# VHH binders against Translation initiation factor eIF2B subunit alpha (eif-2Balpha), part 23

Target 1, 305 residues: Translation initiation factor eIF2B subunit alpha (eif-2Balpha), of Caenorhabditis elegans (p34604)
Amino acid sequence: MVQESIISSFRGKLENDPSKSTSLATVETLLEVLDRSRATTVAEFQNELNQVVAALEKTDYSSTSIRSAADLFTRFTSLAPAALLDQEDFSQVLDLYRQRARSFIKNVRGSRAKISKCARLFFTHHMNILTHSYSKVVLETILDAHKSGYHLHVWVTESQPDASGKLVFEELKKNGVPTTLVLDSCVGYVMERIQAVLVGAEGVMETGGIINKIGTVNVCIIAKSRHVPVYVCAETIKFVREFPLNQADIPQEFKYRTSVIERNNLELEHPDVDYTAPEFLTLIITDVGAMKPEAVGEELIKMYI
Below, E stands for the ipSAE of ESMFold2; O stands for the ipSAE of OpenDDE; V2 stands for 0.75 times the mean of E and O plus 0.25 times the DockQ between their complexes.

## First folded at step 12 (VHH; framework vhh_7aqx_2)

Design W1 (at its last look DockQ between E and O 0.91; V2 from the best seeds 0.73)
Fold by OpenDDE, look of step 12:
Structure W1 (fold): chain B 305 residues (1-305), chain A 123 residues (1-123)
Amino acid sequence: as target 1 above (305 residues)
Amino acid sequence: QVQLQESGGGLVQAGGSLRLSCTTSGFTFSDYAMSWFRQAPGEEREFVGAISWSGDSTDYADSVKGRFTISRDNAKNTFYLQMNSLKTEDTAVYYCAADRRFYPGEWLEYDYWGQGTQVTVSS
């Protein structure tokens, strides 16, 4: 019952605020769990979190984002001085966790703005950008650049099967950004007009590669073939300690929605996301700065130390 | 051993120019974004400017924008700070810093730091 309530809260956060990322919703939900926790030991509390995370991953929201966010949240909040842990009263430890959690969430909320600011350093004032699918951080980045006086023309893929790119297209048009909606199959055709590819990520792998909406790898390969830089906008909360070598190495739960995994033969299904290897990416632009894909592994280690 | 060594500092009159250099060793220079910081007496260390790995991108603090220019020579493992139109308020110890991340202005935790070089601008 408690778990259902938590899941409901999680869903509510996303449904009531379309601007909220899955990652942010995840950590906010975990904070709620923390606020309500009556755990008396670190292990007990950790188990509570793990159970909630497992439940969240059973939703049809991005498992990759949920997992990465949860892992970082747990890492960030679970650090307590030995002196505090030795005390009989675990409530003080929980209070510390709560404080740290709130600080963490505050930083997460500010991540898009930092990414947007950093991304502009790689833009020219008159730039044709191609984006694929719907990414909140990419959209915000483009809009902020536009507001800052950049004259961007944005080419948006429709991004089948859900045509998520249309949402980006409409939002950009609404804000006065010159935009062109293109078929996924037209990416090669339009790439000669593109000066940069800007994409989001559901997850940034330890390899420096990314998991993103199906079709991303195609876009990036084409871009590379034309020597068009590929910039990934991604919050550090999306960094995942996975080291895939190919598409098949991507966990099933990252590739498919839970509902699909449970009901369908995966051999007959197309994944919702694909893996883009680091060699096809130019930069990962994050809330802690821009980095080359090969630097992601080191950064990830730092995050967990 | 990683080393960053600043040079080129000194005394200069207001309106004058200086060129600082930072020579590095012990790491792959081209894999790092480079930054200049400065710290005046009694003040916090502040961001001056940064340059990306290949030099394609630069960023500067508003206080030095248009007056200072950062460049780098990856073949020499050296990057530079050209300071023009110097003001008395530019007086500080200038530090070079290296990080694999390019994040100008807000990030103060860099992987490597130099020892600093004194720049004094007299009226």
Scores: ipSAE 0.839, ipTM 0.928, lowest interface PAE 0.4, mean pLDDT 93
Fold by ESMFold2, look of step 12:
Structure W1 (fold): chain B 305 residues (1-305), chain A 123 residues (1-123)
Amino acid sequence: as target 1 above (305 residues)
Amino acid sequence: QVQLQESGGGLVQAGGSLRLSCTTSGFTFSDYAMSWFRQAPGEEREFVGAISWSGDSTDYADSVKGRFTISRDNAKNTFYLQMNSLKTEDTAVYYCAADRRFYPGEWLEYDYWGQGTQVTVSS
């Protein structure tokens, strides 16, 4: 079946390339849909995309990442001159969408390098950095700075319950980066030694706050109380038009995987992610530059216009 | 009404020094990162250097590193470029630009641009 083959392609992109983000896999999958599309109207094409996105959200990959990537893909690719949209031959509209989609994906693929280059300007050459969980962008940023001659000592939380921080710890050690693995509960204990917190995000909200692995808000609150700057490394494809005010405002689909929600036993489990309000963040470092959290809403407007 | 006004340009001999100023109004200056760009005749506009909101972080193009210094005075809403050891290759129209983003080393669409000031370096 068509939808089953596209979902299998999506899973394959992520399983065959551990460095590929859910966001990038989403937009590459949507390009496949666009390439195969035989839609004859904008409405027909949008319905086709919506069905695929709904199916991707039924996987156990991050709903936040899938939704943000799909929304930006659709918006970036679907704008067209009115004259072209009035044509009888919709295939020319689809060709324009395909060209825009390929350009969009090219920019997304270059995002990590841009973030790494920008982030170094906020580092000192001898620096204790604390990071929480596993972020491919943060890992790449740290490794790039290390190779560029920065003498970092990286403090990595275990990030229970999945212990994803141990993967970061192992990769940093393999590359010769001085690294200490700590319990999640030790963040307050070690913060006195930390010059900056560096974390990723699964989503950057329009408020300028972030959704990231459970425990992130604790790290950021502690950092704020000790006047330690918190830098978030996030691609702009992670930007989401949501306005959470607190943890309760975060949709359950963002906090729990689909399989957890379908079991209907949420009292027994805790969320996979938490929300960190913008007041606890110093900068969002992106592929279009570093910005204060307050500027995210303005940047989102530019992206959606 | 947002305004960026460059001043301090002119003719200077090679090896000399010049200080450019960018006076700003109509926005909260301390909320903006500031950049200098330059454009020689027949060439594309090129990045010179950028400074973060507070002035704590800077980035410079390789061609000017060590010779040019960027600074800002948030109390005076003014952004500066000190140019030392000038070369004839530095001849260009110099523009200041403001954006809420700090994006070193790459050309960006900036929120606000000045009108430019001519710097001419004679041999």
Scores: ipSAE 0.508, ipTM 0.810, lowest interface PAE 1.9, mean pLDDT 87
ESMFold2 (binder alone), look of step 12: mean pLDDT 83; pTM 0.842

Design W2 (from V1 with S35G; at its last fold request DockQ between E and O 0.95; V2 from the best seeds 0.83)
Fold by OpenDDE, look of step 12:
Structure W2 (fold): chain B 305 residues (1-305), chain A 125 residues (1-125)
Amino acid sequence: as target 1 above (305 residues)
Amino acid sequence: QVQLQESGGGLVQAGGSLRLSCTTSGFTFSDYAMGWFRQAPGEEREFVGAISWSGDSTDYADSVKGRFTISRDNAKNTFYLQMNSLKTEDTAVYYCAADRRFYPGEWLDTEYDYWGQGTQVTVSS
């Protein structure tokens, strides 16, 4: 019953606020768990969190985002002074965790704005940008740049099979940003007009590569072949301690929705996401600054120290 | 051992120019964004400007924008601060810094990984 309620809360957060990321919804949900927790030991509390995370991963939302967010959340909340941990009353520890969690969430909420600000350092006037699929942070980045006086023309892939790019297209158009919707198969054709590729990420791997909407790797390879820079906008909360070498190394739960994993033969299914290796990426633009893909590993380590 | 060494500081009259250099060693220079900071007596250290890895992108504080220019020579492991139209308020110890990240200078909650010892710049009226 508790798990169902938590899942419902998680879903509600995303359904009621389309601007909310899966990552943010995850950590907010975990905070709720923390607020309600009556754990008396660190182990008990950790188990409680793990159970919730496992339940969240059974949803059809991005498992990658859920996992990365949950891991980071857990890391931040698990930090308590030894003196406090030695006390018989674990309630004080939970209170500390709650405070840390709230602070953490506040930072997460501010991450897109920071990314947007950082991204503008790489923008030029009259810049043609190509984006793939729907990324909240990318959309916000483009809109903020537009509001700041940058003259952008945005090329958006339709991003099959769900045509998520159309949402970006409509939003940009609504806000007066010159935009063109293109077929996924048209990326090579239009790339000669593109000055930068801007994409989001469901996850940023320790390799510096990213997991993102299926078709991302195609876009990035084409961009690379034409010497067009590829910028990834991604919150640090999406950093994942995975080191994939190829598409096959990506966990199944990252590639496919849970419902597909449970019901379908994966050999007959295309994944919802693909892996773009670091060699095809120029920069990862995050809420802690822009970095080269090869620097991601170091930042990831810092996050967990 | 990581080393950052500033040079080129000194006394200059208002309206004059100086060129600071920061020579680095002990790390792969091209993998780092570089920044200039300054600290006047009794004041907090403030951002002056920064340059990305290849030099393609720069960021400057509003107080120095249009007057100061940052460049870098990756082959020499050195980056520079060209200071023109100097003002008395530019008087400070100037520090060079290095970080693998490139970010807006107004981010006060972020610190560069490595710092130089600083060089004194004094602008007289």
Scores: ipSAE 0.861, ipTM 0.937, lowest interface PAE 0.4, mean pLDDT 93
Fold by ESMFold2, look of step 12:
Structure W2 (fold): chain B 305 residues (1-305), chain A 125 residues (1-125)
Amino acid sequence: as target 1 above (305 residues)
Amino acid sequence: QVQLQESGGGLVQAGGSLRLSCTTSGFTFSDYAMGWFRQAPGEEREFVGAISWSGDSTDYADSVKGRFTISRDNAKNTFYLQMNSLKTEDTAVYYCAADRRFYPGEWLDTEYDYWGQGTQVTVSS
């Protein structure tokens, strides 16, 4: 029905543009809802958004990405000036929300370029980088540095079980970046050659820790043991209001696809992501700047206040 | 109470050198990236240079690159700007600033968390 049409639009955005993140597709879909909304109160509009978000979370796309993007979209749109909120005609409030949402989405679209430029502040001109899995932000960052004259050698883990690291390996080779594909189990062997680990995140927790493809915590622990810095490249749309202490504290909807949660015995299932505590990370490099993990909570609060 | 205090400003002839200091208190200095900015009367504040928490990474405005050097001494809670080969265009009030984030100076829509009061640098021809 109506929700089915919105879900189809969401899937279409992701299927028709391989470079588009789940986060971006989420906020673009929410803008469609906002553009069509006939809500007469803030509470009515928020309920409308919540129902759409719940429907999107029933897909097998990343619940972490959908939830964080939706939370920030909602917060950004709800910060309307008090004078405008006193108007009798709520349609003017919705028009302000639409303007703010379009500005927000424009900033989200520009985030990868900003992160790439910020990350270069930490590169040396001759550098062995290890990356795990597939991150569109990390890939863009590496390619940007390569085009800017940095002499990189990139070590890419295969990232089982989906082997998404092979895609990164192929794209880097296509662009002339010296690249070596390695087993996930090879990280300890190669770490002595590595000057920096560069990974993405599906979510950046309020603790400053991250959720990312299974295997990330292993890479980061090994990097710390060898005193190799770990740089996380992540858009602020990936910031999540969670404060986990360990793997068990991570909500199950972040670790498993919705279909797996609903239909399988989780005690028998392989998790899709792991949690890396902030002690194993050096910097979170974002579209608002690079920060130490302990500063993430402060920056997240600023975005919500 | 967070305080940043610039010192070392003054009058200098073109081609000369000057060294500015920024002393800090009220926060853990090593947890902050530091930046130098300047503003001439009637103009917008412009970025001069920034240095990461440990001092391992720096960024400079193109207009000062090669002439200005920034550094920090985390044991003394002090941040420095060495200005060489000064030009009359360098005349401005110079501000030190601190931010939990380190980012490129050309990001025009971002502002540091804490600011000093400024010190006047005047370069005569």
Scores: ipSAE 0.735, ipTM 0.897, lowest interface PAE 0.7, mean pLDDT 88
ESMFold2 (binder alone), look of step 12: mean pLDDT 82; pTM 0.831
ESMFold2, fold request of step 14: ipSAE 0.720, 0.704, 0.715; ipTM 0.899, 0.891, 0.895
ESMFold2 (binder alone), fold request of step 14: mean pLDDT 81, 82, 82; pTM 0.827, 0.830, 0.832
OpenDDE, fold request of step 14: ipSAE 0.854, 0.848, 0.848; ipTM 0.934, 0.932, 0.932

Design W3 (from V1 with D31E; at its last look DockQ between E and O 0.93; V2 from the best seeds 0.82)
Fold by OpenDDE, look of step 12:
Structure W3 (fold): chain B 305 residues (1-305), chain A 125 residues (1-125)
Amino acid sequence: as target 1 above (305 residues)
Amino acid sequence: QVQLQESGGGLVQAGGSLRLSCTTSGFTFSEYAMSWFRQAPGEEREFVGAISWSGDSTDYADSVKGRFTISRDNAKNTFYLQMNSLKTEDTAVYYCAADRRFYPGEWLDTEYDYWGQGTQVTVSS
């Protein structure tokens, strides 16, 4: 019952705020769990979190984002002085966790703005950008650049099968950004007009590669072949401790929605996301700065130390 | 052993020019963004400018924008700070720093991977 309530809360956070990322919703939900926790030991509390995370991953929201966010949250909240842990009253530990969690969430909320600011370091005042699908951070980055006086023309793929790119197109158009919607199959045709590819990520792998909306790898390969830089905008909360070598190495839960996995006919299904290897990416632009894909592993380690 | 060594500092008159160099060793230079900082007596260390890995992107503090230019030579493991139109307020110890990340200088992130020892720049009136 408690778990269902938590899941409902999680869904509510996303449904009531379209600007809210899955990652943020995840950590906010975990904070709620923490706020309600009556655990008396670290192990007990961790178990509570794990159960909730498992439940969240059963939703059709990005498992990659949920997992990465949850892992970081857990890591961040698990840091307590030994002296405090030795106390008989575990409530003090929980209080510390709560404080840390709130601080963590505050930082997460500020991530997009930092990414946007950092991304502009790589923009020219007159730039044609191609983006694929719908990414909140990419959208914000483009809009902020536009507001800052950059004259951008944005090419947006429609991003089948759900045509999520149309949402970006409409939003950009609404804000006065010159925008062209293109077919996914038209990416090669328009690439000669593109000066940079800007994409989001559901997850940034330890390899420096990314998991993102199906079709991302196609866009990036084409860009690479034309020597167009590919910039990934991604919050550090999306960094995942996975080391895939190819598409097949990507966990099934990252590739498919839970509802699709439960159908047990994945051979007949295309994934919702694909893996773009680091060799096709130029930079990962994050809330802690821009980095080359090969630097992601090191940064990931730092995050968990 | 990682080393960052600043050079080129000295005494110069206001309006003059000076070129600082930072020579590095012990790490893959091309994999790092490079930055210049300065610290005046009694003041906090402040960001001067930064240059990305290949030199394609630069960032400068507003106080030095248009006067200072950063460049790098990856083959020589060296990057530079060309300081023109120097002012008395530019007097400081200048430090070079290295980080794998490239980010806006206004970010109060002081956790750079490597730092130099600094070189004194004195601008007289």
Scores: ipSAE 0.866, ipTM 0.938, lowest interface PAE 0.4, mean pLDDT 93
Fold by ESMFold2, look of step 12:
Structure W3 (fold): chain B 305 residues (1-305), chain A 125 residues (1-125)
Amino acid sequence: as target 1 above (305 residues)
Amino acid sequence: QVQLQESGGGLVQAGGSLRLSCTTSGFTFSEYAMSWFRQAPGEEREFVGAISWSGDSTDYADSVKGRFTISRDNAKNTFYLQMNSLKTEDTAVYYCAADRRFYPGEWLDTEYDYWGQGTQVTVSS
C-alpha cells in the first residue's frame, strides 16, 4: 500500500543520515505525500495526511516529534487566500500548499543555525556552561560559539542510563572545546562554577515548561537555587499544545518508546524524560527568537492562527 | 492603548550627536525587548540596534557599532538611542519597536508587535 512505501521512505531518511531529526524526516515525508496527492478537496487531502501521520506514529521513532512536526506542517502549508479557495480547480490549491511546504522545510533545515546565532546574544566571551544529555542544537550552538572566538568551558553530565552525554563530551573534545564530563549526581557540586545551563528539549509545552531527558528538572532546580540562568535551545517544530501540571500529567508516549508501551510492561521501565516547569527556566531560544517561558503560549497561538 | 512615541530627532551637522527617546505606555515595558530601526528615502527599513528585556544584552548593526549606544530605563518605560559621530548616511526616519522576542538584528525579520510613528534625523554635510 501507499502507506508502506511512505513508511519505508521515512525510515530510509533517518537511517541514511544520522544527524537528521525525526521532525525533519516527518515533514520531508509529508512533502512526498503532498507532491503525489491527487486530492480534490481540502478534506480529502487532510484525510490523506492524517492516515500517513498515524502510520508514522506506529514506528518506534518519537511519536510526539512526528505529531508535532505534522501539526506545524499542516498549519504552515494549508492556509489559502480566499480568492484561491473560490477556484473550481483544486490543483491550484495543492500547488500553493506545495510552495508553502517547500518554504517551511527550508526554514526547518535552517533552524539550528538560527538558534545558535540567537543563543550567542546571551554568551560572555569567557563562560562556564553546563549541559545535560545530548541535544544536536545545543551541540551546534556550543561549536558555533567556539569557532566564533568564545572561550567556553563546557561541563557535560553523563546522562544515565544511556550515557548520551558521553557522545557530547567526545565531540566537544574532538573540536578542541575545553570540556569536563561529570556524573549526573555532581550537578550540585559544580553549579557554583557555572554561568549558564544550556539544554535542549524534546517538547516545549504551551505552559512554557519543557520535556527533556530524565534528570533535566534536577539540573534546573539546582540552577534556580544558585541563580544560574537556564537557556533552552529548541526548534519551534518541538512546540506542542500540552498543559502538564506535574510529572504524572506527561503523556506516556513522551516517557516511553512506542514498542515499550505496546509490550504493556511499564512497571518495569523508568521514564526517558521529565517535565521542567517554566518557573525553573530563564529563556526559550528558538529559530524565531528568544522568549521568556511565559510568552510561549502566546507565541504558539500565533503559529496556529 | 499601546503608545510608542519617539522624540529627539532633528537637524545636526556631520560629526555631531543626537539622543533619541522612545516613551512607551499601554504594555508592561519590562516584558518586551526593544529595537531601533531606520529607513532612508527609497530604501528598505534597516535594523539599528536591539536591547533585551532587562538591558543585559544588546545587538547592533555593523554600520553603527561603536558610534551608537542603546539603553533602557524600565522604571521610566523609556528606551534610548545615543548617536555619536553622525554621518550623512545616518539620515533617516528612526523607529522604535517592541516585541516579546529578542533576536539577532541580522535576521531580516521586521515583524515586531508594536511600532512608533518615527522621528526624522537629518545629518548635514
Scores: ipSAE 0.703, ipTM 0.889, lowest interface PAE 0.8, mean pLDDT 87
ESMFold2 (binder alone), look of step 12: mean pLDDT 83; pTM 0.836

Design W4 (from V1 with S57T; at its last look DockQ between E and O 0.88; V2 from the best seeds 0.82)
Fold by ESMFold2, look of step 12:
Structure W4 (fold): chain B 305 residues (1-305), chain A 125 residues (1-125)
Amino acid sequence: as target 1 above (305 residues)
Amino acid sequence: QVQLQESGGGLVQAGGSLRLSCTTSGFTFSDYAMSWFRQAPGEEREFVGAISWSGDTTDYADSVKGRFTISRDNAKNTFYLQMNSLKTEDTAVYYCAADRRFYPGEWLDTEYDYWGQGTQVTVSS
């Protein structure tokens, strides 16, 4: 089926390029849908996109990364001029959407490099950094600073239960970055040696808080108690229009993989993520610049204009 | 109403020094990163230097590094540019700008939220 072909294309993008983010693969996949679309109305096209996004969310890749990327893609395409939207030949509207989508994807592809350059402004040349879990943008940021002559020692938590921090540890060691792998419970012990915490995000909330791998809120609370700055490296494609007040307010698709939601009793399952309120964060470092957490809501509105 | 007002410009001999001030009102100064830009006649506006919200992080254009120093006083809502060892190519109108974001000057991004009206600096041979 058409949806099965699109899902296979999406998986292929991620399997063939381990460095490609779920977010980028999503928007590249949606461009394929747009390129092949035979829709004759905006509503028909939007339904086509919604069905593809729903199918992508059923994969066990991050459904929240898929949703946030799809929301921005959809917002970008909805900026068609009113005069053009009234045209009898919808192919002109689709051509405008294609042009906008290609420009958008070009910007997304460059995002990690921009974040790395921006984050480096806040590094000192001799620095102990603590990072939790696995973030491709955090890894690229650390490697960029190392290659630029910064003398880093990186402390990586194991990030149980999936142990994804071991992957970061191995990649940093491979690239000659001094690194120490520690238990998640060791964060309080090592924090007095740390000059900055550097983490990624599964989502940056309108509140300026973040959703990230379980354990992140613990790291950030400890960092705040010791006056260690917390820098979040996050692509703007990870920004979402959510306003969680507490851990219970996290949408379930953030907390659990789709397969777990469909097959398991969630009351018995370990959540995959937690929420860290903006009061525990110092900066959100993005492909459009660094900002204080309280500025995120305003910047998110600008993205939707 | 938001206002950014530059002052301290003027005529100075090469090798001399000059200090510019940017006084601000109408917004919470400590919530904004601040930058100096300059524009010579017939040229595009170029980045000079930027300073973070608290003043603890700075970024300078290569052409001024080591000669210019930026600073801010959040209690006085004032942002400064100390220019030393001035050269004739430093002649330009100097603008202060404010933005909620802080980012590298090498991005050549001039989409700041607020701009001053500029002050002329002329460096004579």
Scores: ipSAE 0.728, ipTM 0.896, lowest interface PAE 0.7, mean pLDDT 88
Fold by OpenDDE, look of step 12:
Structure W4 (fold): chain B 305 residues (1-305), chain A 125 residues (1-125)
Amino acid sequence: as target 1 above (305 residues)
Amino acid sequence: QVQLQESGGGLVQAGGSLRLSCTTSGFTFSDYAMSWFRQAPGEEREFVGAISWSGDTTDYADSVKGRFTISRDNAKNTFYLQMNSLKTEDTAVYYCAADRRFYPGEWLDTEYDYWGQGTQVTVSS
């Protein structure tokens, strides 16, 4: 019953705020769990979190984003002085966790703005950008650049099968950004007009590669072949401790929605996301700065120290 | 051992020019974005400018924009700060810093991986 309520809350956060990322919704939900927790030990509390995370991953929202967010949240909240942990009253520890969690969430909320500002360092005032699918951080980055006086023309893939790119197209158009919607199959055709590819990520792997909407790898390979830089905008909360070598190495739960996995016919299904290896990426632009893909592993380690 | 060594500092008259160098060793230079900082007596350390890994991108503080230029030579593991039109307010100890990340200089809470010892620049009136 408690789990259902938590899941409902999680869904509500995303449904009621379309600007809210899955990652943010995840950590906010975990904070709620923390606020309600009556755990008396670290282990008990961790178990509570794990159960909730497991439940969240059963939703059709990005498992990658949920997992990465949850891992970081857990890591961040698990830091307590030994002296405090030795106290008989665990409530003080929970209070500390709550404070830390709120601080963490505050930082997460500010991530997009930082990414946007950092990304502009790599923009020219007159730039043709191609983006794939719908990324909140990419959209915000483009809009902020536009507001800052950049004259951008944005090429957006429709991003089948759900045509999520149309949402970006409409939003950009609404805000006065010159925008062209293109077929996924037209990426090669238009690439000669593109000066940079800007994409989001559901997850940034330890390899420096990314998991993103199906078709991302195609876009990036084409860009690479034409020497067009590929910039990934991604919050650090999306960094995942996975080291895939190829598409097949990506966990099934990252590639497919839970509802699809439960059908047990994955051989007949295309994944919702694909893996873009680091060699096809130029930079990962994050809330802690821009980095080369090969630097992601080190940064990830720092995050968990 | 990682080393960052600044050089080229000294006394110069207002309106003059000075070129600082930062020579590095002990790490793969091309994997790091490089930055210049300065600290005047009694003041906080402030960002001067930064240069990306290949030198394609630079960022400057508003106070030095148009006067200072940062460049790098990856083959020599050295990057530079060309300071033109120097002002008395440019007097400070100048530090070089290295980080694998490239980010806006106004991000004050960022920790850099490596720092130099600094070189004194004095601009007289």
Scores: ipSAE 0.874, ipTM 0.943, lowest interface PAE 0.4, mean pLDDT 93
ESMFold2 (binder alone), look of step 12: mean pLDDT 82; pTM 0.830

